# Ledger of designs, part 2: VH-VL binders against LON peptidase N-terminal domain and RING finger protein 1 (LONRF1)

Target 1, 211 residues: LON peptidase N-terminal domain and RING finger protein 1 (LONRF1), of Homo sapiens (Human) (q17rb8r558to768)
Amino acid sequence: TAELSHLTKNVPIFVCTMAYPTVPCPLHVFEPRYRLMIRRSIQTGTKQFGMCVSDTQNSFADYGCMLQIRNVHFLPDGRSVVDTVGGKRFRVLKRGMKDGYCTADIEYLEDVKVENEDEIKNLRELHDLVYSQACSWFQNLRDRFRSQILQHFGSMPEREENLQAAPNGPAWCWWLLAVLPVDPRYQLSVLSMKSLKERLTKIQHILTYFS

## First folded at step 3 (VH-VL)

Design q04 (from r06 with heavy chain Y54W; framework fv_romlusevimab)
Fold by ESMFold2-Fast, scan of step 3:
Structure q04 (fold): chain C 211 residues (1-211), chain A 120 residues (1-120), chain B 108 residues (1-108)
Amino acid sequence: as target 1 above (211 residues)
Amino acid sequence: QVQLVQSGSELKKPGASVKVSCKASGYTFTDYAMNWVRQAPGQGLEWMGWINTWTGNPTYAQGFTGRFVFSLDTSVSTASLQISSLKAEDTAVYYCARVGDEYSYGFDYWGQGTTVTVSS
Amino acid sequence: SYVLTQPPSVSVAPGKTARITCGGNNIGSYSVHWYQQKPGQAPVLVIYDDSDRPSGIPERFSGSNSGNTATLTISGVEAGDEADYYCQVWDSSTDHPVFGGGTKLTVL
């Protein structure tokens, strides 16, 4: 209906950086088009907009993540400080424009739920192994990089008892993907995945490479 | 495609005024703040301030209030720096520069510079 | 106010590696940008965000930043690299850029 149409059609898109479910994405914005976009999101009560990385062939990538506005401070000189956090992932269906900023018709993504009990057990074992590898990688990182990560992204999320409780899987996977020093195109590939097993396997591969 | 083109060199007497212009092209002028950076002969880069190209509001660094005025003509995508009551110590190359990153604030495009010489 | 310190000059032979430092209190927590300025020309961005290169900048240019020192490294130095080099950060507390004093690189 109307609410659904509002959230999936002509969605405003901030073309800038990768964003991930549950991960903080603080923005310092002074471009008039994006200030207008953010102000409109606040005034309409949606308090959300899409975030996509740039793509020269298509202007912006085919996948992105919604950002939820948590706080905003408009400065007299035209700057905006916007505290956001990642929400739902999406696939771009159509591209558009509105008053200088990009828009898109989108469909939201969520992970395909694993129902087989043996597969769920194997998924938990893979999860626990990769989580341990992630903790080891982060703890062995230089103090400078750890401090920068904590300032921008916060602490690594705790393990979740039910790996499939959230549509996007465990929060720590997305936090880790945000902080790993890999090409944004590789990060985009992982963002587009609908399988938690595939996502954990890719993350494990990345961690092994940097170990 | 992005270019910042500045006005020609100026030779002025002490007490005169000068206006340096910076014409932008290849991007939406009002989407990026314009910064001014000065360099005296044999000296380093000295940031003077910036102007919000959407609102016209200037921000001046310490030492550049009063005699220095940042202004815009949005209709021709031009930012200007006016210096009044010129002094010998105002002799410098004046650059306009655009911020290239919303988060890290490095200067990605620079004008070619305008030399202002104040002498009798 | 935040201050960046650079050596006033560095000399290097052609084909060798030049290292230009930029000192600042806890500079490793800032994003450092580097500019090359040849005589009579405007500055050109050669490194941004500590270690990234703009398109057109040779791979010989690299950057690092940790603790209290950021470093611009130029390997296989060529005569054409002779210039003044400036480091710069954005001080979020004052919302102002801070430039280092500049380093003159001489290629002999």
Scores: ipSAE 0.000, ipTM 0.415, lowest interface PAE 16.1, mean pLDDT 85

Design q05 (from r06 with heavy chain D31E; framework fv_romlusevimab)
Fold by ESMFold2-Fast, scan of step 3:
Structure q05 (fold): chain C 211 residues (1-211), chain A 120 residues (1-120), chain B 108 residues (1-108)
Amino acid sequence: as target 1 above (211 residues)
Amino acid sequence: QVQLVQSGSELKKPGASVKVSCKASGYTFTEYAMNWVRQAPGQGLEWMGWINTYTGNPTYAQGFTGRFVFSLDTSVSTASLQISSLKAEDTAVYYCARVGDEYSYGFDYWGQGTTVTVSS
Amino acid sequence: SYVLTQPPSVSVAPGKTARITCGGNNIGSYSVHWYQQKPGQAPVLVIYDDSDRPSGIPERFSGSNSGNTATLTISGVEAGDEADYYCQVWDSSTDHPVFGGGTKLTVL
């Protein structure tokens, strides 16, 4: 199958915001450099590009997330709206430039599966606890903030029966990370984790702080 | 068919002002940046700046920030360049040119040019 | 700021191949565009994205771009190819175009 997991060299990078696996990321594109980048992604048939936040030392962060282009809408005012969804996470190996937009050689990230039965049981217990804390946090938000989140990110995903079925772990974790009011540096550190247990633990700490 | 049609030649005295217009047709005006490029007699191409046709925000190259003003009339798909307090050194052919993503920031269409001559 | 260097002139006999170079630091990472300008006329795009031709441009015109040098190649040169040729890239550091100084092609 053509999963595009082999797309690892000279990957076009949109330097803008955090992106997360399974999370929608609509983009409003007017700048010529990014219109060109997106056009090339569509024309080559890859229909994806990387998304990284800016970084003062290295121009953009060492970790990011691939965005899959779902649709492109051309507005009457001349702008393009690019409907994307987060895919695989990656680590940047080398940085480059092409026609005013950044490029990178990358390595995809996957969560390390927990194989031990007792550890899987403990992971499920941690998961269920953190999920409940997340639901409580979201329901206790002021209506204005809750409405804004629903408008921009949609509803919180339901729990998944198998926590390790997806290579990036449960979708609700990424939805939550996208909406938590934390510094992008912290969000980036969580994005880079290869352990679902470590990710759930960090999310739990943040939820406790904001509860 | 894409066309950029510029206004006619101008002969001006030092201290006067001039307005050069560029009317676009054959495409969605607001999807492409409009650039201004000048060429003094016997010289090469000198980029002056561009204007975002959707937002109306101009960007000027170094040396073109004071007396030069880019403007738009989107209702008639026209971009304009105004030069105030004309000097002899402003004598040049002024081109409007389209830049878009189709040609990787290459200038795919050019106006025919407007000759501005400043002499006393 | 980024600089493109072209030879000021190139001479070639009719029917031979002319090569016009455009030098720039790591220019191979940029898309290079080439313009032909005849006296009294606006520039015309003859090559875009290093090596692609706009519709109507003869196959005799080709381009390449690698390392620190881009090249416009005109095979089977004709008298009508006499013109000034300009290379151009987009400078990502300043978000503006950069033009070479131009090369006058003379067909002797």
Scores: ipSAE 0.005, ipTM 0.497, lowest interface PAE 13.2, mean pLDDT 87

Design q07 (from r06 with heavy chain V99E; framework fv_romlusevimab)
Fold by ESMFold2-Fast, scan of step 3:
Structure q07 (fold): chain C 211 residues (1-211), chain A 120 residues (1-120), chain B 108 residues (1-108)
Amino acid sequence: as target 1 above (211 residues)
Amino acid sequence: QVQLVQSGSELKKPGASVKVSCKASGYTFTDYAMNWVRQAPGQGLEWMGWINTYTGNPTYAQGFTGRFVFSLDTSVSTASLQISSLKAEDTAVYYCAREGDEYSYGFDYWGQGTTVTVSS
Amino acid sequence: SYVLTQPPSVSVAPGKTARITCGGNNIGSYSVHWYQQKPGQAPVLVIYDDSDRPSGIPERFSGSNSGNTATLTISGVEAGDEADYYCQVWDSSTDHPVFGGGTKLTVL
């Protein structure tokens, strides 16, 4: 509870790239401010920090994803190689600064559960359709591009029995968003969605465009 | 009941070496950085460097490279400072200090200090 | 090479308010911590993150930090508050903590 409060107030923010729940996000950290930020995240025992893309109006975007530190290699020249994986999504409530890096007060995002049985059935049908389209898109990529994706993001996650078991929805959706050749504006809009149906619909439209 | 307990005072001749230990208890040793701070007689606090208890990597302040070595024994939750080729100007009280979690990046707990006297 | 400047001494009568300053360029953008050191003892953290108190520190101790000056304020000063006080920030540019030179508080 004390740690949860710490994780929502004055959260350190690495302003760099998109991150997604369950998706690996390996980082090469060179700047002293971010090396300090990573060190502090490890020392406090949280082993987490926020990741947001830059934004010209507000310095960084209103939505992001927490990154959980899995491994760190500190190099003699001051560089750090940080192996992370995406955790919870968040909305930025307040922006701040600490010792040269950005901070934020945040609110974690969770998908709104669909409770109506007919809507759940429709959601499963949409899910299965979009998953099939995603598999077809990936299998029809040239071998070179598929190899690059597998090297950086790993294999596409399998379908889950219960679409609403995880607060962020199925893992394969986030893996797919990370690999689709889509503008960061669209990626950010999908990351911010609290509706699995809305997210699947948007992903479907993107897939259709590239088919 | 977080506690940092340092080894006893040392009286050494120039050219000798000394090892100061700092034993931590009451928390998970590897979750917090350990810093070393010295204080010469009648002087202020001078930061010497820190050691990352998670990775084992030390970082030294300018002027504390070479003769000064930070080390860990995580099995007994102990950080150590070794000073080789002792000089008269090394005479000081040496403190270990934990970098705080909830207390942001201030030093929330300090060892009692180890007095090192280098007699000519 | 960030530098924190403290007055070397401050004198205050018992029961009055003592104010100890810590000057630094744009120090308001840093998180300032304050330590109390009594003779022959290790430093004790009395204020962290500009204005927060650790458990066990009396409400008489408060802090502020704005612009180029951070201030430790001790209200209703007691004889037992007589000590050296140090301010400290973490300079992210060098990955170093920076201590002020210390202020000796004398309770007359």
Scores: ipSAE 0.000, ipTM 0.439, lowest interface PAE 17.8, mean pLDDT 86

Design q08 (from r06 with light chain Y30D; framework fv_romlusevimab)
Fold by ESMFold2-Fast, scan of step 3:
Structure q08 (fold): chain C 211 residues (1-211), chain A 120 residues (1-120), chain B 108 residues (1-108)
Amino acid sequence: as target 1 above (211 residues)
Amino acid sequence: QVQLVQSGSELKKPGASVKVSCKASGYTFTDYAMNWVRQAPGQGLEWMGWINTYTGNPTYAQGFTGRFVFSLDTSVSTASLQISSLKAEDTAVYYCARVGDEYSYGFDYWGQGTTVTVSS
Amino acid sequence: SYVLTQPPSVSVAPGKTARITCGGNNIGSDSVHWYQQKPGQAPVLVIYDDSDRPSGIPERFSGSNSGNTATLTISGVEAGDEADYYCQVWDSSTDHPVFGGGTKLTVL
C-alpha cells in the first residue's frame, strides 16, 4: 500500500523536541513548511510524521519517535494547532529534504522479548522496584511541580500486568522520562534502547540521582 | 465543483485604469490564497503576487508594486486586480488562480483569463 | 533568484513518448507541478507533487523528480497533446512560486 511505504521511506521529520511512545505532544506550528508537512500527512492517510531533536553534526538526532495526529486545526492566519501522541520509535538510516523540511528513511525499534521464565521473573521484580521508586519520587515533589506535571502530562500510567505486551514496554516509563529533569543525551540513550531491562536499570539510576 | 470566473475582456487607452474581477465558488474562499498571473502575447507565465483571503493582505512580486492593487470582497467571494496608468506593455491575459497547502502550493484551479489590450 | 530551465521546444511523433525536463538546483527536494496550456486557454494542472495526477488527467501523463531535474513524461502522444507545458515549484525561502519558461510540444 502507498500508506505503508510512506511509513519507512522519505518520512517527514519535524525537528524540534523529544517525543515518546504513548505520551501526548501538543504542537503549535507557525512555519509554512511544517504546515505543509502536516497537511500532507493527513492527505496521504498516514496521519503521522517523525519528531527528532536537533543535532549539530547531522542536522537532527539518529533516533526519534513517530507522532500520530489526533486532531488538527489550520488557522487562516498561518498558525496550526496540532494534537499528537507518540507512537513507534525509530532509528534514522538516511537523511533527506523536501520543500524545506527534513525527511528520513527509518527503521522502527521494538524491545527484544525475554523468553526465559527466570529472567521474566527477575524483570518483573526490577520493574516493580523501579515503579515504586518513580511513585515515591513523584509524590515527594513540591505541590507546585506535581500540579504542573499533572496539568501538562496527566497522571502517571498504571502498572501493566504483561510487561512485554507492548513493543515499547510499559507506558509509565515514557511518561516518567518526559517529566524527569535530565540531559537530552540521557533521554536519547533511553529512547534508543531495545532492552526493557536496560531501560529500567537506567531509569533507576536516574531516579536514585534525584532522590 | 470549484470555479473561478473572471470578468470580460477590456480595451483601454494608455493612461486609463482597468479592474479585473475573479469570482470564486464551490469552496471556502478564505481557506486558499488567490494569486494573479499574467501572460503577455507569445510569452510565458509571469507571477504578479497573491492576496491572503482571510486577512486581506496583498504581497506583490518585484515590478508590480506601484500601479497594481489586489483587493477582496469576501462577502461575494471575489478577488480583484486594478491596474492604473496603463501602458502598452501591460497588454496581456490576466489569470487568477488559487493556491493552498492541499496541492503543495500548486495552482489547482485557474480562472479563464481576462484579456487586457492597451492601444491608442 | 531561483530559476527553472525548460527546453523551448520538443517534437515527437504520434504514439511515441515525449519527455519534457525542468532543471533547477536541488529541485529534487522541491515539489514540482506541471501545467498544460493550449492556445487561447487557461493553464490546466496535469501533474502535482512530482508525480500525482488530478482527476480527469489520463494515465499516460506521469512525472518524476530527482537531483537537479524533474521530468514530465507523456506516453502514447496524441495530436491533442500539442500545447505549451510549464513546470512550477514553490520557493519556500521567498514564499512565492517559480515557473519554468515553458516548452512547446509539437506532435508531427
Scores: ipSAE 0.000, ipTM 0.498, lowest interface PAE 11.2, mean pLDDT 87

Design s01 (from a_y7s with heavy chain L101Y; framework fv_umesolerbart)
Fold by ESMFold2-Fast, scan of step 3:
Structure s01 (fold): chain C 211 residues (1-211), chain A 123 residues (1-123), chain B 107 residues (1-107)
Amino acid sequence: as target 1 above (211 residues)
Amino acid sequence: EVQLVESGGDLVQPGGSLRLSCAASGFTFSSYSMNWVRQAPGKGLEWVSFISSSGSTIYYADSVKGRFTISRDNAKKSLYLQMTSLRAEDTAVYYCAREGYDSGGNSEWFDPWGQGTLVTVSS
Amino acid sequence: EIVMTQSPATLSVSPGERATLSCRASQSVSSNLAWYQQKPGQAPRRLIYGASTRATGIPARFSGSGSGTEFTLTISSLQSEDFAIYYCQQYNNWPLTFGGGTKVEIK
């Protein structure tokens, strides 16, 4: 029954792939260190751990996303099938190690709210434009690729009435970032942003590149 | 628009206590980590303490551990530094500084800085 | 802790000349290095972060370079308002540490 805020020091880090708020991240875990990490997450009741991509200079990237364990199945051959979903984004403050897996002290990220009414109007206009571009990109994909995306990630989330209601911004942005065929370097850049405007602008540039 | 204003600096005798405050305006205070940095007269900059945006993670320089306590009140948009067991070596201008944010990331390079508040520890 | 060493301690330069300031880290700090300018009686002013990214509003004559343990701040065509003390700061490891400063003074 630990509060979410208690998961800020010596947080276990699974070094593997990009993860995003609200986006499913199914894991096939066979390494003993990660099996131990997942068992500990369940035993402590937190049912969460951090996910970061590898980094050549600092072991793993400076930004990541928490994964919430929805279901876990431990197989007799030593494998674990772990159903997770992305939660809060974080920034790495300090790196550590525990029993073969990485740990970190982290700071959770939230988008900085835009308060000015003219800026909010401009943000909505940018959002609607980029959402339309995203829908066009997805609908113009070959049928087999659209079907594969729908199977693995589900449908693109609908537009939200209040763009700033969620601390991470609209869910469709993260869904799109997960399915776009871009370098993890670009994905990491977008994940680290605290500005919805900057995030929408970068997504727009990526979509334009593929058009 | 974005501003940090320190207050609370004073003349204090060795062994005394003092509380510094920093009032933030023009940005979403609860979304940024905060730091205290000090500078002794005629000397260089020295990092003192860090507090995360939620207040859950705190770090101190070894020179102040056990004597200084950093805290924040996000509702009041204020940062604090409670200083106890003050020494002559703690004499400095104390700056409140916000974590930097640009190019999509956050890091502990500092922008903005407050104007500073002078603490003098002398008999 | 990571020790930051700046050299020279004092640099005497004439207006219009190029100033080159060095900062060394005792261990690698990747590109997590910032430069600040401080004038007497004022708070430090951010110039460069990420070793080479010039902060908004900072004149183009200021440029940063380097990675790992060796960093340089260059001021091309030095102006009268550039005479100040410059500090480097690493933000790769805790505790955060600053260099001792380089005073850029008029020759």
Scores: ipSAE 0.376, ipTM 0.779, lowest interface PAE 3.9, mean pLDDT 90

Design s02 (from a_y7s with heavy chain L101F; framework fv_umesolerbart)
Fold by ESMFold2-Fast, scan of step 3:
Structure s02 (fold): chain C 211 residues (1-211), chain A 123 residues (1-123), chain B 107 residues (1-107)
Amino acid sequence: as target 1 above (211 residues)
Amino acid sequence: EVQLVESGGDLVQPGGSLRLSCAASGFTFSSYSMNWVRQAPGKGLEWVSFISSSGSTIYYADSVKGRFTISRDNAKKSLYLQMTSLRAEDTAVYYCAREGFDSGGNSEWFDPWGQGTLVTVSS
Amino acid sequence: EIVMTQSPATLSVSPGERATLSCRASQSVSSNLAWYQQKPGQAPRRLIYGASTRATGIPARFSGSGSGTEFTLTISSLQSEDFAIYYCQQYNNWPLTFGGGTKVEIK
């Protein structure tokens, strides 16, 4: 499929903020270059583009997340309101430019599956422990902060019965990473991980720090 | 046990063709980018080609562009290098190598390496 | 392409001595630099990646340092098994490039 071939080479990159699998990312687009990018995404039928945070050594970070366009409102003043949700994570292989916006050749990231029965059991135990810590942290937040999170990110996702069914692992991990007040460099590090066990371990350490 | 085993190296005449294979075991092959690296007798290492985990992104060294084709079969856990229009300067041990991986992610430092397969281009 | 230059080409040292190997990039490669050890008839073995991160199982006597264009591999107390050729590699830009190697031989 020709459409799919465009999703890994010369992929348009919106350089702005962190994005995470399954997490909503609403955008207000006013720059002509990005309005063009959104329009092209719709016209080609891909309805996707990459999101990366800026980087001082490169123009943008080595890891990011694809954003799937859910809805677009083109305003009379030329602005666009774009409702997106995070999709696949990616690693940047090569950087480019097109008509004023950044592009990249990318490689999609998927968690490496754990196949050993003992390791799967330990993974579930770790997951359940960390999920309980996350629920406790969220419920113990001041009402003001909890209300802000619910408005911007929605409700915390429920546990999934199969921890390894989704290529990015459980959705609640990404929701939590989006709402935790951690350094963007740390968020980027967690986004780049291909191990659910390592991701849960790092999230656990963060939650312990904020306990 | 994570292993890469190359095969297909042979003596071939200039202008000839040869196909190298690399069999992977002990890891989820479809989750890793793969590379070919060569080393001429008594000389240093030279990167030849890269293929992403899905096979959708491929890069070549300028010295082999248009002559070599890298490919992979994730179902068979195998990496390939089809070489055409071979030249004396292509004489080398060819290594397949996997992208490195740690808890922070993947990068194009290499671990593991195969033991190599010798290609000799001579009349 | 980024040219990687290693010096010296050959380093003669006695067991127990410290060896310092240099690697220079023609332009900045950030910290995206790896070091490999190769013994005669063998495939290269990874030692260091990210300029300074020692790979799992690599003895503490091996250490890497540097960023940008200047990098160093140090072997603090050479053992008999450390006599080999060492290569640096940048993975910041395509094409990937290796240094010409430094041969560490017994004095």
Scores: ipSAE 0.151, ipTM 0.720, lowest interface PAE 6.1, mean pLDDT 89

Design s03 (from a_y7s with heavy chain L101W; framework fv_umesolerbart)
Fold by ESMFold2-Fast, scan of step 3:
Structure s03 (fold): chain C 211 residues (1-211), chain A 123 residues (1-123), chain B 107 residues (1-107)
Amino acid sequence: as target 1 above (211 residues)
Amino acid sequence: EVQLVESGGDLVQPGGSLRLSCAASGFTFSSYSMNWVRQAPGKGLEWVSFISSSGSTIYYADSVKGRFTISRDNAKKSLYLQMTSLRAEDTAVYYCAREGWDSGGNSEWFDPWGQGTLVTVSS
Amino acid sequence: EIVMTQSPATLSVSPGERATLSCRASQSVSSNLAWYQQKPGQAPRRLIYGASTRATGIPARFSGSGSGTEFTLTISSLQSEDFAIYYCQQYNNWPLTFGGGTKVEIK
């Protein structure tokens, strides 16, 4: 393709925070290495890079999410404001370095499709139950916390007609994971899952704990 | 039922070539990375090669670099290992193995394994 | 490459006894360590991944522990079907590497 949208080798990695499919991830970039990384991404037309949290054992985590650049503002003070949104999830196969920033060979993650009709029906029932629990949790938050979430992450996405149409499953699951006050290790574990059923089950467990 | 079935193992002369195949069934083949692992008679396991789910990233053990080529056909749900310049020390049972996957997010441990196909390199 | 060393090479135990198998990595592999069981004429069978997570369907008598460079597989109250060769494998770094195996045999 004209764009390197399937970039998998020597992918530039921004080591900072968790990112999730479809979820906005606005960045304030001041380090020269990352300004260079973002500039290169724009100039080559890829307009994306990987985001991983730090890991003391391997410098950054084994799983992350691609960030797609929506807009960039280069400020006079040398800082850049980068508007991104989460794209495909990935696992890290090999780590590298380029001009002071980390790189990785990656493999994109997709949910394994459930094909049995009875299993699809059960998945829909689980989904609808957990979605209702998520809505209840959010509506029962104190007004100030709810307002902060809406301003930063936007509204909770609506339920999707086909639960398996998107490779990463329903968008609302990732929105919810971004806003729930859960341990980063748990967030990383959920990000790495290839089963929508397992992801919904874990989200349900978290919601039950906070109810 | 999740299955991997290898084929193509044979007796071959040193310097010869063979192509191994692995047919996958019971899972979404295009969603998993694949590996070849071999075991010489009476010896331990040795990792040979890796191919990512899309086929874009490939790794080889140093012992086979330049001689073996791993490939996959996601439409046919098949994995291949093209072996050239075969040596006596390549004699082994060759296993096709899928990346393991569980809720823990672990990957390059192997489940399932195929039954294996025997390659004998002898004059 | 990371060299995986298993000890002992052979472990002789009686049914009902506890077996402890060691696996050492030449450098840290975090918790990215798996254990496999192999019986004669069969493909390896996964037992443990992530150093300590028991794979689906694996009996509770199998347990894994360790992190970094030193790992153990423990089989409590060993059963007759547990006599086999056990391999550890690191999946932290390329190339992927296996230990030389520990044969668990009847005393």
Scores: ipSAE 0.166, ipTM 0.727, lowest interface PAE 6.1, mean pLDDT 89

Design s04 (from a_y7s with heavy chain S107Y; framework fv_umesolerbart)
Fold by ESMFold2-Fast, scan of step 3:
Structure s04 (fold): chain C 211 residues (1-211), chain A 123 residues (1-123), chain B 107 residues (1-107)
Amino acid sequence: as target 1 above (211 residues)
Amino acid sequence: EVQLVESGGDLVQPGGSLRLSCAASGFTFSSYSMNWVRQAPGKGLEWVSFISSSGSTIYYADSVKGRFTISRDNAKKSLYLQMTSLRAEDTAVYYCAREGLDSGGNYEWFDPWGQGTLVTVSS
Amino acid sequence: EIVMTQSPATLSVSPGERATLSCRASQSVSSNLAWYQQKPGQAPRRLIYGASTRATGIPARFSGSGSGTEFTLTISSLQSEDFAIYYCQQYNNWPLTFGGGTKVEIK
């Protein structure tokens, strides 16, 4: 609904870890403020909240990702197990507070669409090349590491028919970014990009470094 | 080519109203936040208002709060500034400006700028 | 609001000389600072963003430096087309604010 799709003012923010579009983000919540935040998200029907990493200058980073609540298990000892999946990316416009948790006014990020025919062809070629490099990297991991990734994040998403159908670009890019052992600064940089070409180029550089 | 073209500037009396428009072309308008920036004759730049890409978040400079209303029509690729209760101090060239795009994401530095439209508030 | 102070208000230099322009913020703006050039009768032109990143098409003689509250724009070997008014702008906090400008004029 419009109500859910346009949650942009005083959005509740969980300050913890990186989150990415389409990527599962299971949470184990024990702090009273975050349990309250999650209960409110369910009660209002939004079933969403923002996720940002901490930041020394501004309490939390300027970019993050919305988490959509799929399921919640409230345990007898007061803990909550929250099954979430990444949704839309956002940029923080203004920071606030509500009942002990952070809030923000946000602007959702969408990739800038490429309309030129030659540029679209080049984008497809770059995409296919980087996807192949990602597959090779993953298949060359030791069985133990590959099994742990599959357990926690699932299988690497398949190629999408239309690279620009989703506002965040192909799902496999985000799955890969979640599993690559890179500095959070690089992860945040990639999350903030509005160009699929630039995102694929950066991912390619990271993969080359680990190859 | 990426372009912004302002229109609507005119001579108005104090207390009057005026609506400015900005037509965007050459880029996906709905993907960018937009701003109005003004410059009084012989003076510096002053930020006036911000509107997010979807139109859901709006900010105003204290000098125009309650008198100016920023809006956008993404289907028409147009940005608007409705001005009411105009004062002599509102006399300025009004520029529409798009947020800059960098490899690291969106920023509220401006590229491109429109050519500007002159608003004169005088009796 | 964050107050941006530019100095000097006017800088007189000869072609081929170096110009150094200062911009100070009343509180930290991290690296979220941009520089613009404006010539008479024209809209501002972006030069630098992120305090030190030169925008596409801007000559190498323009360079930006600084972080936090102290920023500098340097124009090495001034050309005739560089005589203009230069503005700094912070985009770290709302409201967005500009400096008062530095006019670079022929000596």
Scores: ipSAE 0.012, ipTM 0.641, lowest interface PAE 8.6, mean pLDDT 88

